# Ledger of designs, part 158: miniprotein binders against p81326

Target 1, 226 residues: p81326
Amino acid sequence: MLHFGGFIMEINHISKILEKEREEYIRNKVEEYLKQGFSKDDAVNKANQSWRTYIGHRIQDVIYNLLKKFLKDSGLKVTTDKALNNRNLPEELDKVKRLIAINYGEYLFLPDADVIVYKVENNDIKIIAIISVKNSFRERRFETTYWKLKLKESPVTSHIKVFLATPDKDNEISYKCPNGKPKKMRIILEYELDGIYFLKEDFEETEKAKHFGKIVEDIIEISKKL

## First folded at step 17 (miniprotein)

Design GC9
Fold by ESMFold2-Fast, scan of step 17:
Structure GC9 (fold): chain B 226 residues (1-226), chain A 104 residues (1-104)
Amino acid sequence: as target 1 above (226 residues)
Amino acid sequence: SEEEKKIEELLKKAEELLKKADELLKEAEELAKKGDYEEAIKKLEEAVELLKEAVKLLEEALKIAKELGNEELIKKVERLLRLVKWLLYLVEYLIEEIKKKLEE
């Protein structure tokens, strides 16, 4: 058998390389905020928040590029919510945006869909899945769940799979209590979402909680139900 | 059949190349953790060549499987080919990331 775990190891290695840049990044950002007139404590706090955003974005970019490359062979397309927020959208992306928008009375908003997978057949667009990428769960632990529940309310969007992708470095949702029970946050996320894909090796795999390397095959299988 | 035997031989050879590449990737990770970036890059570049050879073998196996019309073999080879191409992409990405660290 082939060494399938190597894929996860390499994703984790990229994350480790990015973390080695942390000290220099923080130092430079602290200097920048001090020059803007912030106090020393405020500058440090802002620099740490900036780093969390930076590394989260880098992990998101890696996931986007991997999915774009490997889903292309199956005729699937990949975009981002950032791309959909451009004012001058190509017709295809404008259609994608309309098909994932959530209704709030007189307003329409996009879910926080870091990565969006869709299919184009005979000029018709079908949204397959959205992937939320979370580097940590501190203040936004159930945001992905909220968007899943909102999408389920409409016949236009109820078929869309909602996945979470995370390295879970702090063991926030891959930890088990001494009695073997998963923590409340893990139980809720796994129950409500269509899947959790971990960018780490050490966790107990379930039907919905899998190694990230399985996401391509899962998405391709889902797309065949179209 | 003769063709099925050829596919099995190609798959076995690809598996050997992947095992060797996996060992090189592990060595490269340890070197990068120590800050030995130049040696890490050398190991990753060696892994790239092994993965490229594995892709060639698997593409040949896929061609034969399609000619036979064996859907199960086609799916098996396609799945493996996807995995190998993912590893190749990741290794090439890691090389570029480590090169950036060398320039700093």
Scores: ipSAE 0.012, ipTM 0.351, lowest interface PAE 8.0, mean pLDDT 78

Design N1
Fold by OpenDDE base, second read of step 17:
Structure N1 (fold): chain B 226 residues (1-226), chain A 83 residues (1-83)
Amino acid sequence: as target 1 above (226 residues)
Amino acid sequence: SEEEKKIEELLQKALELLEEARELAKKGDYEEAIKKLEEAVKLLEEALKIAKELGNEELALEVEWLLLFVKLLIRRIKEKLEE
């Protein structure tokens, strides 16, 4: 088994790897939108938006697959909110879905849970962690924080760790006080969440802000305490 | 399925080659490291082909990512050799 440490360090380049596809992707999408009758400017804007969505999903998929693989030997299981959006769920996933649901009175809703880590012991399911994957913080900057706070409000979900994983390409939360100026978003996210994991090297490391390479170990340690 | 098992076997072998390549690179044996990685690329390309034929998008994406990673490693090592 590839020692987790070496492979994960290379994840620092995930953004760079994926960005190589950007030019071709944008070109193709621009052409597509032009054929649909959009102006050149509109086509470029739409293509860029499409790229942001696309790259976000790609990063999420990578993180999901990595966690699934590296947590498998520890007996931990991984799923996604997307997988839970099914009418006919296996019993195990139906239980997972119920254990992460947030109560809004007449309704139960799922938090944004790009990746869900859980264990099965003695036929009981314990949710360990939810990982939110964000490529950029242009939209819904504190959405993950909202879900963490909502999960804390119930004794059923209060134990669930909520982590943020991000390459933070635009350095929005990589540093707390660059040039003596506090980065509000970094400070709040670090305070409210259980951890921030960076898919990059250039960031301010703290107790809660770590390299993504540490996430597997941290999850395993948490799982042993539950 | 049998095909999924084959993909997993190919992935496992590719990962072993990656580990070997890493150890070789640590020792400064970059040429041999590249050879191992190139072999891994072949295995991953085969795995990708099978995954696509099965229509398993999730598995295909996993393989594609690993393939990209290996190709990047090769490029980095080559860049070091040119330095």
Scores: ipSAE 0.020, ipTM 0.442, lowest interface PAE 4.9, mean pLDDT 87
Fold by ESMFold2-Fast, scan of step 17:
Structure N1 (fold): chain B 226 residues (1-226), chain A 83 residues (1-83)
Amino acid sequence: as target 1 above (226 residues)
Amino acid sequence: SEEEKKIEELLQKALELLEEARELAKKGDYEEAIKKLEEAVKLLEEALKIAKELGNEELALEVEWLLLFVKLLIRRIKEKLEE
């Protein structure tokens, strides 16, 4: 249980670090663009555009590092689709890639698997979960549901849990419509996926739509059933 | 813009049809579910065309993923209907 308390504290600490990092990043980028000869207005606009791109990758990296740190004591391993796309793979990661890749004739494609959780038992690899990280509604949220359906088509991959992790800052899927009904996009995503984990406080939890702080416990429980 | 409002309306209607299709499929009404999903496909194809014409690549890509998802659902329900 102490592991999970530490995880929640780490998430709260990271949220504060990310806000401070944003302020410093924008300040430094504005100075950099001004030195390059851009106007103040252009420098500010370019810095904000740069931050939007940066934070998307940063959130993925943060989730990867948090899961790697808090799952290792449970015998679970974590990797990324970026690691799996390296030209020369260690034997273990090559096996992971082959167990999640979808065959399109002569080609193998990885699903939208920003973070991958697996375990090794008796020299066999079991993929536990794939986590797709989406920063905003404009990112391809239905891509995650497409890959979930594709993975369900094969007995090799049908057991793999597919999760969406998102801050949902624009309240596109975390808030209810008037009359208490969830938005249709939320209903569809929650139905098709194995879970949605929100990186925000302001929403009502369900069995499948939870605060991100619960993801470690959920993954560990799933792994025990495999 | 008027075009962005049109896309929003088409998307909302397509999502409503998708939800209706899920309820029909839950009841075993696969033929009606397919009809609703095929209507959603037409609306999404229109939304995709408008999004591409506006040069909104992010929205166009989101619509395209939803369209692929709906088409895959149609295939799966047709397979169940033939069981």
Scores: ipSAE 0.277, ipTM 0.713, lowest interface PAE 3.7, mean pLDDT 84

Design N10
Fold by OpenDDE base, second read of step 17:
Structure N10 (fold): chain B 226 residues (1-226), chain A 83 residues (1-83)
Amino acid sequence: as target 1 above (226 residues)
Amino acid sequence: SEEEKKIRELLKKADELLYEAEELAKKGDYEEAIKKLEEAVKLLEEALKIAKELGNERLAKLVEWLLIMVKFLIEEIKEKLEE
């Protein structure tokens, strides 16, 4: 088994490269917020929050690009929730948007869908999977689970697989019972979601918890059954 | 097999280049880092070729993932050089 050490190193490399920009980014953002009239402490806090958002988006972009490239040959298409946040959508994307919408009675809202995988057959769109990308679980720990449960409530969306992709740098969900203590978050996420995909090697592998490298195969397999 | 051994060697060399590139990037030597990564791409492409010739789909897919990642790294570093 070629130790995935190199692949993980590469994923870690992206994260490290991004982390190197942190100091400069923080400095610039602090200055920006100071100019806006915030206190020094507030400026620092806001800058750190901004950085977390920024790095999260960058990781999401990486995952999006990877999936787009690898799924293209299988005839599968990839989009993002950001791309759907347009008033003038192409017909195809408008259909995608409608097919992932959750009913709240008088209102339809979209789930958090960092990456959306779908196929087009005979002009019909089938949503295959939604991938939520999280760099850390400091905030909104069960947000992805909420959306999965909401999607299950409708026959229109119940078939949609919901996956979580994460580097889990802080080892918040990498193991179920480290040191004999159950990790509530890992257990719940693994139970409720269709899969968790780690952008790292050091994790407890299970039927639902896999290396990110398996996500393409899994999505393709699911697509064949739809 | 001899071919599998060759793939492993190529992957090992590619890993080494990635480490070197990382160290260079840490020092701000982005141009040299890119050169190392481009060399790694060449090695990985060769590995992919061999894997495909062997019909080892699993290994081929792994190498493809590596290639995409390294190419992405190159793009990221290039963007930094243009800033």
Scores: ipSAE 0.016, ipTM 0.266, lowest interface PAE 7.1, mean pLDDT 85
Fold by ESMFold2-Fast, scan of step 17:
Structure N10 (fold): chain B 226 residues (1-226), chain A 83 residues (1-83)
Amino acid sequence: as target 1 above (226 residues)
Amino acid sequence: SEEEKKIRELLKKADELLYEAEELAKKGDYEEAIKKLEEAVKLLEEALKIAKELGNERLAKLVEWLLIMVKFLIEEIKEKLEE
């Protein structure tokens, strides 16, 4: 029943909300560390490290809730890898889990799928997309690409779209290089993945690298072709 | 539960305010639209408090997301007012 109608929010603006939240979080953590006796520089560094952990979960939650709301009217369902790791799994989610599992001989593993979009038709489940949410690319730069390549190997999972969603605050992969050349990581991720969705306003779009607000339309379009 | 009923009532009232704000913004009545959205924020904050007290994590996350969206809508309309 909740609707925005004429207030269709450009959801790629969510990055503005996260930046304001970051400023408050950092201020509070710096004060906390200063009271513990850390130097100003150490307090700032520790606060930034704490933020990186916090924001990862925060961005995932925001994306999950946005997709859940905006896809509901299109008959699409949204779940998370956290939900799929529950021991008492409902039949529907157990089927979702089995349809994204990757075969390693005697073992089956789930990809690192932070958010999963699927549809149910005539009691059959079809996985539309998995979204990997990344705040930073330093430590896990190609993890999403690895899972895309593994899913592509099986006829059961090869149709599943793999998307990366990121605020890219540090401009690590956004298309905003002054010399006109994208960074190596951006080239590789854009080539291998089905799409990159930026939670930021100011960058140059390509066919596969878009503002996050376009993800809903893209997923709906993909779903209609399946 | 009584608390879940209260949350549903708060969410229904918030939804009504969002609808009214949308209609006002379509007419160019941005100041009144912001007022309605600010009222919705108060109701959603109360709903979030109750949801957290109940330990209903999924509902709490939904309400928190709605709060973020409504607060951002307020900022967007404020920018429109400055034109």
Scores: ipSAE 0.000, ipTM 0.156, lowest interface PAE 13.9, mean pLDDT 76

Design N11
Fold by ESMFold2-Fast, scan of step 17:
Structure N11 (fold): chain B 226 residues (1-226), chain A 83 residues (1-83)
Amino acid sequence: as target 1 above (226 residues)
Amino acid sequence: SEEEKKIRELLKKADELLYEAEELAKKGDYEEAIKKLEEAVKLLEEALKIAKELGNEELARRVELLLYLVKWLIELIKEKLEE
């Protein structure tokens, strides 16, 4: 296996570089939320959440742009859940939205699909994969798994691959315990999802848990079978 | 084989530069960290060129991903330096 070396693939080092400015960011956000009428505890919690979201957006943008660039020549298209929630939606994206929506009786909801890969053949749209991008696993650890299980319930969406992409900077799912066993969260996510792609080098690959560079080849292969 | 050895050497040197940049950044030496990362970029661009010439598309994509991430890291550190 080719080892590209570590720290650059570990987003936690980038986060640590910025940590000295974290307190100022948090302080400013706390002041902002206090002026909006939130309690001190709520303001602090919201400010910390804002910081984590800021870093997470950078990772999502990287993944979206990489996939868009590398899948373009294979006739595959890439969009985001944010694009699908626009008020003025093009016909093609409206069709994509309808093909990934999950039915809750009288209501339709989109899964947590940060990035969506699809193809268009003869005006027919086929969804290939949805990718959930997670910078951390604190409060919504099994959210991606929930959406995978819901998509499997319908013949319309059961073919859609659900992937997790993460730098896993805090080693929440790439870490092995001293006895060599993966953490419970890693075991569950790998079992239920179609794949986990790490933006880091420091982990053991499996058939479903791979270096992020493998995602392009895997998506292209899947698309050819559909 | 000779090209494969060259790629391994380039990637090893790039990795060493990335670790040096990490240590510099931890100390707040952002300007020096950027210099190390920019040197790593040049080595990775050469490795990418060789990988493409060998027709090793998988390796080329992996190097290209790493190159993108290094360039992104340079932008993040530059943003910090501008402060």
Scores: ipSAE 0.000, ipTM 0.248, lowest interface PAE 10.6, mean pLDDT 76
Fold by OpenDDE base, second read of step 17:
Structure N11 (fold): chain B 226 residues (1-226), chain A 83 residues (1-83)
Amino acid sequence: as target 1 above (226 residues)
Amino acid sequence: SEEEKKIRELLKKADELLYEAEELAKKGDYEEAIKKLEEAVKLLEEALKIAKELGNEELARRVELLLYLVKWLIELIKEKLEE
């Protein structure tokens, strides 16, 4: 495999290229939050969070579009949790929504499912995988694992693979034991999830931790077993 | 292989262009940054072509990811310039 020696177009480059835009965005958001009555510190924190959310959504869109493109020829379909957040859904998407729902007794809630891969056979829908997209792990570090565990609790959803896709710009989970110190987050995520897919070249590869380029083959293989 | 070397060279050049674009963007020269990114797109498209010709689907997907990210970045910058 061609080691892209040094070619690390990390999403971090996108953030750097947009640094000036980020600064302007932050300034504007800070002003907005100050007008809303937040303290300066709170306003700054909220503005930074807003920016992270914005970039996160963009990355999610990229992953969605790529998966849609890559899986098109396999006959597999791709949707998002956002597309499911409608009162009036097409029958197909309504079925998808119901098939990923988690039971909390009186209530059904959807897991965080940035990307959902499914197939349609004889008008039956089979959910194949959920892909969570994370740009950074500053917040809700184990949210994806929570949803994986919840999905396992039902025979309806237990077969659904849960994958994490991340550029890991801060190298929070790229290595398991850098300098002999275990990275708790990497170890737990790798243990609990069905796979971690990196949108970068510099990471410790394992059976479950792979480059994003391998996710398509893995999904197709899983789909054949369902 | 010679083709693999070519891909590596293309990717290296594309990376350099991305760094140049970053520096230009930091200075507020987004128009010139876009030019560098568009040049990077050309290199990545060539790399993708070669990867596909080699039948290396994984490599092709990796390059395509990069290509998509750069194209997206261009669009994002253009949107900002229009505001």
Scores: ipSAE 0.418, ipTM 0.754, lowest interface PAE 1.5, mean pLDDT 88

Design N12
Fold by ESMFold2-Fast, scan of step 17:
Structure N12 (fold): chain B 226 residues (1-226), chain A 83 residues (1-83)
Amino acid sequence: as target 1 above (226 residues)
Amino acid sequence: SEEEKKIRELLKKADELLYEAEELAKKGDYEEAIKKLEEAVKLLEEALKIAKELGNEELAKMVEFLLFLVKFLIEDIKEKLEE
């Protein structure tokens, strides 16, 4: 039993690392946009917008690789929404895509499932969990909750656990008001979702809000009941 | 491939060193913890080099992130040692 992933996550250095990378990334992108003829203010705004996209994909990639590594020996498989949107889908991934699709009458849509955990038994695929990765909430604060509520409406998808994974760098959902109450967004997300996994140390742990290092054992436990 | 096998071996060895470093740091043995982390850095740098040569972008990004985290850990422990 190795603690590599848990060890790194528990040291609470992710936010500091991301800020150093942010400064370098933005500096380089501002220079790039200035060379294209944009004003300094426009270049800075475009660089910040580019950073938000970049960091989102970067933390998703890290979480994907950590889960793939730690779940492999438990017979669990991991994929991404990016893989499911590939034009050359293998049969197995095509089946995964169909098992998480939501029906809107004449249309089928995929939830925003950044990372997907499933198992294959007897050529049958069972979806265990989807993980939404959020580095910031802003205008997308309840997107994960919307997809959870939609998945609950169908007997095909109602068993699927929906988790949020976040460094919560700006304390958007780990902050406590002076009266000790969590913020409204934290209350709603914790109530509706099956779990919140923090990539930070400073937060109030509950039965649903845990350190990211606990996600592996939780997923394995859930998979045994399916 | 032999290269993929080598990357797995390097990552496994780095994991062992990081676990040892964590245990040493918990005991207050900061100097020994730093030595273990510096060994892990060398292994991760070799793994990153091989991953890039293979064109495996996902693996390269993961190793790059781990390498950056380990280097930052070294600096944090050094600050504790020099208090």
Scores: ipSAE 0.000, ipTM 0.187, lowest interface PAE 11.3, mean pLDDT 76
Fold by OpenDDE base, second read of step 17:
Structure N12 (fold): chain B 226 residues (1-226), chain A 83 residues (1-83)
Amino acid sequence: as target 1 above (226 residues)
Amino acid sequence: SEEEKKIRELLKKADELLYEAEELAKKGDYEEAIKKLEEAVKLLEEALKIAKELGNEELAKMVEFLLFLVKFLIEDIKEKLEE
């Protein structure tokens, strides 16, 4: 079944949010922060920051839904770290959670995993990939890399591919060496991660840096090897 | 501003086209759906141009993302039609 309708719906939702909801959202948030005792200027600044966070989450949701739809026909399943933050999980998701957990001695913690792709075969779960979605690289620029390295340290998780998906709106990692100057972040991310997928056309393509449209195929191929 | 109003109008029209495309796709009319999406791309490209001219980077980036998604959808549908 062509996931066309559902994808269009997602696009429409984003489009509606981007224009009509921004003003209303900002207004509502400003009012909320004013009620909390913030100054007008502080309220506006906080509202704008909240909006950026909100849009970031919406992008994540779109990517999640997109992957879920496109991978469904291949028999692959998709979940999120948020879905795993429940005390009472279905057996399947509980297994997924355990299979992506990172050992810190006395504690197990989950990596940041906006999207988790896995398959179920003969009641066994195999984690295929973790996808981090970043709208911008303002803070924690190498957080995804950290998680990749941590996952690589355990034989339980070392096979898990870690991908970054980003529109890279500020062109922070779109090119390796613009104007002859190396972009540290691009070089490191591309080196450490299994792939970077751009939600844009204007970027330097490499073996690991691809258009987002290739991510589904790549994940399917990886899944066949596991 | 008048330019901001124009962007809003373009985005609204693009949304309408997306809904039309969805309905067409639900009916199995993928070719016509693609046409609607291509029209939406044109509107979004114009909106992007205006946003850039206004120096509204945030809006421009959002429109670019929408363009990406719509173009991706078009290509996905085309590939399926060729199979």
Scores: ipSAE 0.040, ipTM 0.453, lowest interface PAE 3.9, mean pLDDT 85

Design N13
Fold by ESMFold2-Fast, scan of step 17:
Structure N13 (fold): chain B 226 residues (1-226), chain A 83 residues (1-83)
Amino acid sequence: as target 1 above (226 residues)
Amino acid sequence: SEEEKKIRELLKKAYELLEEAEELAKKGDYEEAIKKLEEAVKLLEEALKIAKELGNEELARLVEFLLLLVKWLIEDIKEKLEE
């Protein structure tokens, strides 16, 4: 039916939808692991680890579907890194894959780009943007920055915009200087990346740090310059 | 302010339309669901205009996100209708 059903109609932003899903998901997974013979402590730990993996994919799917729907009539196409890692790759996606490859001397490797926006014009493909989706910043906090810096090094990929999209529920990068204390991660990410898009209501907005609702308009504007 | 009260009224009406649209979509009445969602879009666009005029960026961001989600729902239901 509807992608999110009535949850969207009751909830202001994705992070609130995810919190309701989290409570039910954890409860069900704990019960599942207990039935498999795990201790209560192990079941809880495994359920929390499972949730972290699940939620990452869930947010990515939401962003992918939103962008696919809203960019369709603008002549823009959307794909994922998962699609590009398929062994039976269609010609168009094979071309996309080659155009985002990063040069390491005699070797070419793909960045870990969760969502990729491109256009096809006169049988030629232009990559517009890659979007890295992060639910939390505990581990891979500068991974998106690394890929942005590598893409800058080549004339083939230097034009590609690199965006971060995040609900940032734990307020890890929502503010530059809460209570006067600088947050290194927010400052670095905003400086190096082309934009940060928040899937939440409460954050410090700048020219580069915006609500996710602005992403469609921004991508369309960028595509007109390419 | 009076403007904030108007925004709250517009959001309340929009949420009521979204609830009606969900019930219609669950019954397979996709055309009627789309009409309700399109009405919600108009209310949200008015709320967004007022929020921006007030300089209430937090509220404007909320309304923009809701507007994006509603427009996405319309496209999703339209795709179901064409099956």
Scores: ipSAE 0.005, ipTM 0.287, lowest interface PAE 10.2, mean pLDDT 77
Fold by OpenDDE base, second read of step 17:
Order: sequence, then C-alpha cells, then structure tokens
Structure N13 (fold): chain B 226 residues (1-226), chain A 83 residues (1-83)
Amino acid sequence: as target 1 above (226 residues)
Amino acid sequence: SEEEKKIRELLKKAYELLEEAEELAKKGDYEEAIKKLEEAVKLLEEALKIAKELGNEELARLVEFLLLLVKWLIEDIKEKLEE
C-alpha cells in the first residue's frame, strides 16, 4: 500500500526542501550578523543556530496545524505555549495555562509545550496531552522527560500525557540497540514519556514508539477516558 | 477494489509531481515547482474524495495529511517568491 512510505517521503521532502534553503539562509544571516559587527566565525555560528531554530519552528508549525485539523472533528482543541505567552489571554486559554503550570513553591512555570491538546466540557477544561516537537537532539536531550516528571508530581497535572514528535533525521533515537549497542536516549525517552511519534518510516516500532500518523487516534482514545 | 486502485494511481502521480517540484525548486524554478505542487493538490483532492466515498477513514486521513503538507509547501515557496 502507498502507506507510510510515500507520506514519510513527503515529510522528508519538506525537510529536504527546507534544507535546500539552508545555504541561502545561512549566507543571508551571516551577512546580517557581519553587519551587526560580529566576527566571521561568530556570524557563521549564529547563522547555524538561527537555522536550527527556524527549521524547528517550521516543523512545529506543521505538526500543530495537522493536529489542529485532525482533532477538530473530535471536538478537541489545540494551542501552543507561544499562544499562552500573552498578558491578555482569553478566559479559555488562561485556564489552559493555569492547568499546565508546574509548581516551584513561590513560582509557577509552564513546561515546554509546543502543542497542547485539551477539551472543553461543561465549561471545564481538561488537558489531554502535551506534544514536544524536536527536529534534533543535539541540545536538551532530556528536557521533555524533565517536564513529564514534573507534571507527574502534581495531581492536577499527573494525568497529562506527554508525547515527543520528531523526524529524528540523525537517527539518534530511531533504534534502541543499533549494532547491539543500547541508545541511552531512546531507552530513557521511551521509558519516561507516554509516547514517541516518528515523522519517518525507518525506526524501531514499539508500544510507545509509533509513526506520527497514530498520534491523532491515540489522543482521541485518551480523551475518551478523561 | 477498482476505487482503491484509482487512489493508488492518483497518489503515485502526486508523488511523481512532488519529486519533479523538488527538482525544480533545487534549480530555483519556484514558479514551475508551484505549478507541479498545485497539480498534485488536485490529484490528492480527488483521491480524498474517493477515499471518503469508500468510507476508508484511514486512507482519507493519510490523504488529508498529504494535502496539508503539499499546501504548506506551496505557501512556503510562494513566500520565497515574494521575498
């Protein structure tokens, strides 16, 4: 079946298309940073960092839009941490923000929540899932795990599922034991998180590690149990 | 079924167009790339219609996802043309 292969190729194509823009993007950013007075080496480093951020946001936007569309028919709502970073929030989003907040004693902080899925029933908001989107795991490898663990510490947030969505282009977590060597990151992420969803075909599938195409169904199922 | 075969054919053609569009985009021919992608959208929309008519929800979801991706690609390329 023209199943996941062609679809994944297309996701990969998006990534490739974005990667093709890299050279031009880097060139332009380098020039920009040089004009700002940075050294050539600093400009290149900053440009590369900017590119990583840019690509990360683009992938996040795609995932957000997909989830928003596919979950809409199920009556589920989707927002982002960015949307919650406003002083003047609508009542609904203000409630969402409060329901995902983590207690640090004198302070409340939000977890990294690229995508937040929730439902509204009888004017009550129930948070269903948080999806962290990562293009690569070069930095902050266990950040999502940290937030999952913190969310578990409170009865208010302990029910919230935390998922990781990634194309894992560098195959950092696609397999548990490639060549007989355990991949620490894959093992820990899969153990601590509620699920890992791959925007690719070439990965080791498990009960918790699935193709991204399954995330909608899984979220809907979870929502029915809440 | 005959309808499923048609969907597969449409998807295959759409993928071919996506590949062509990618090659065109690599060459900087963004306008022609967009044309190919728009054609792919038409094929995918037809595939979606058939999938829905068949009641194949799984296939419909897959096609919808593809449509979203292709439309996003078009928008992305268009933004580049306006820059």
Scores: ipSAE 0.016, ipTM 0.294, lowest interface PAE 7.1, mean pLDDT 85

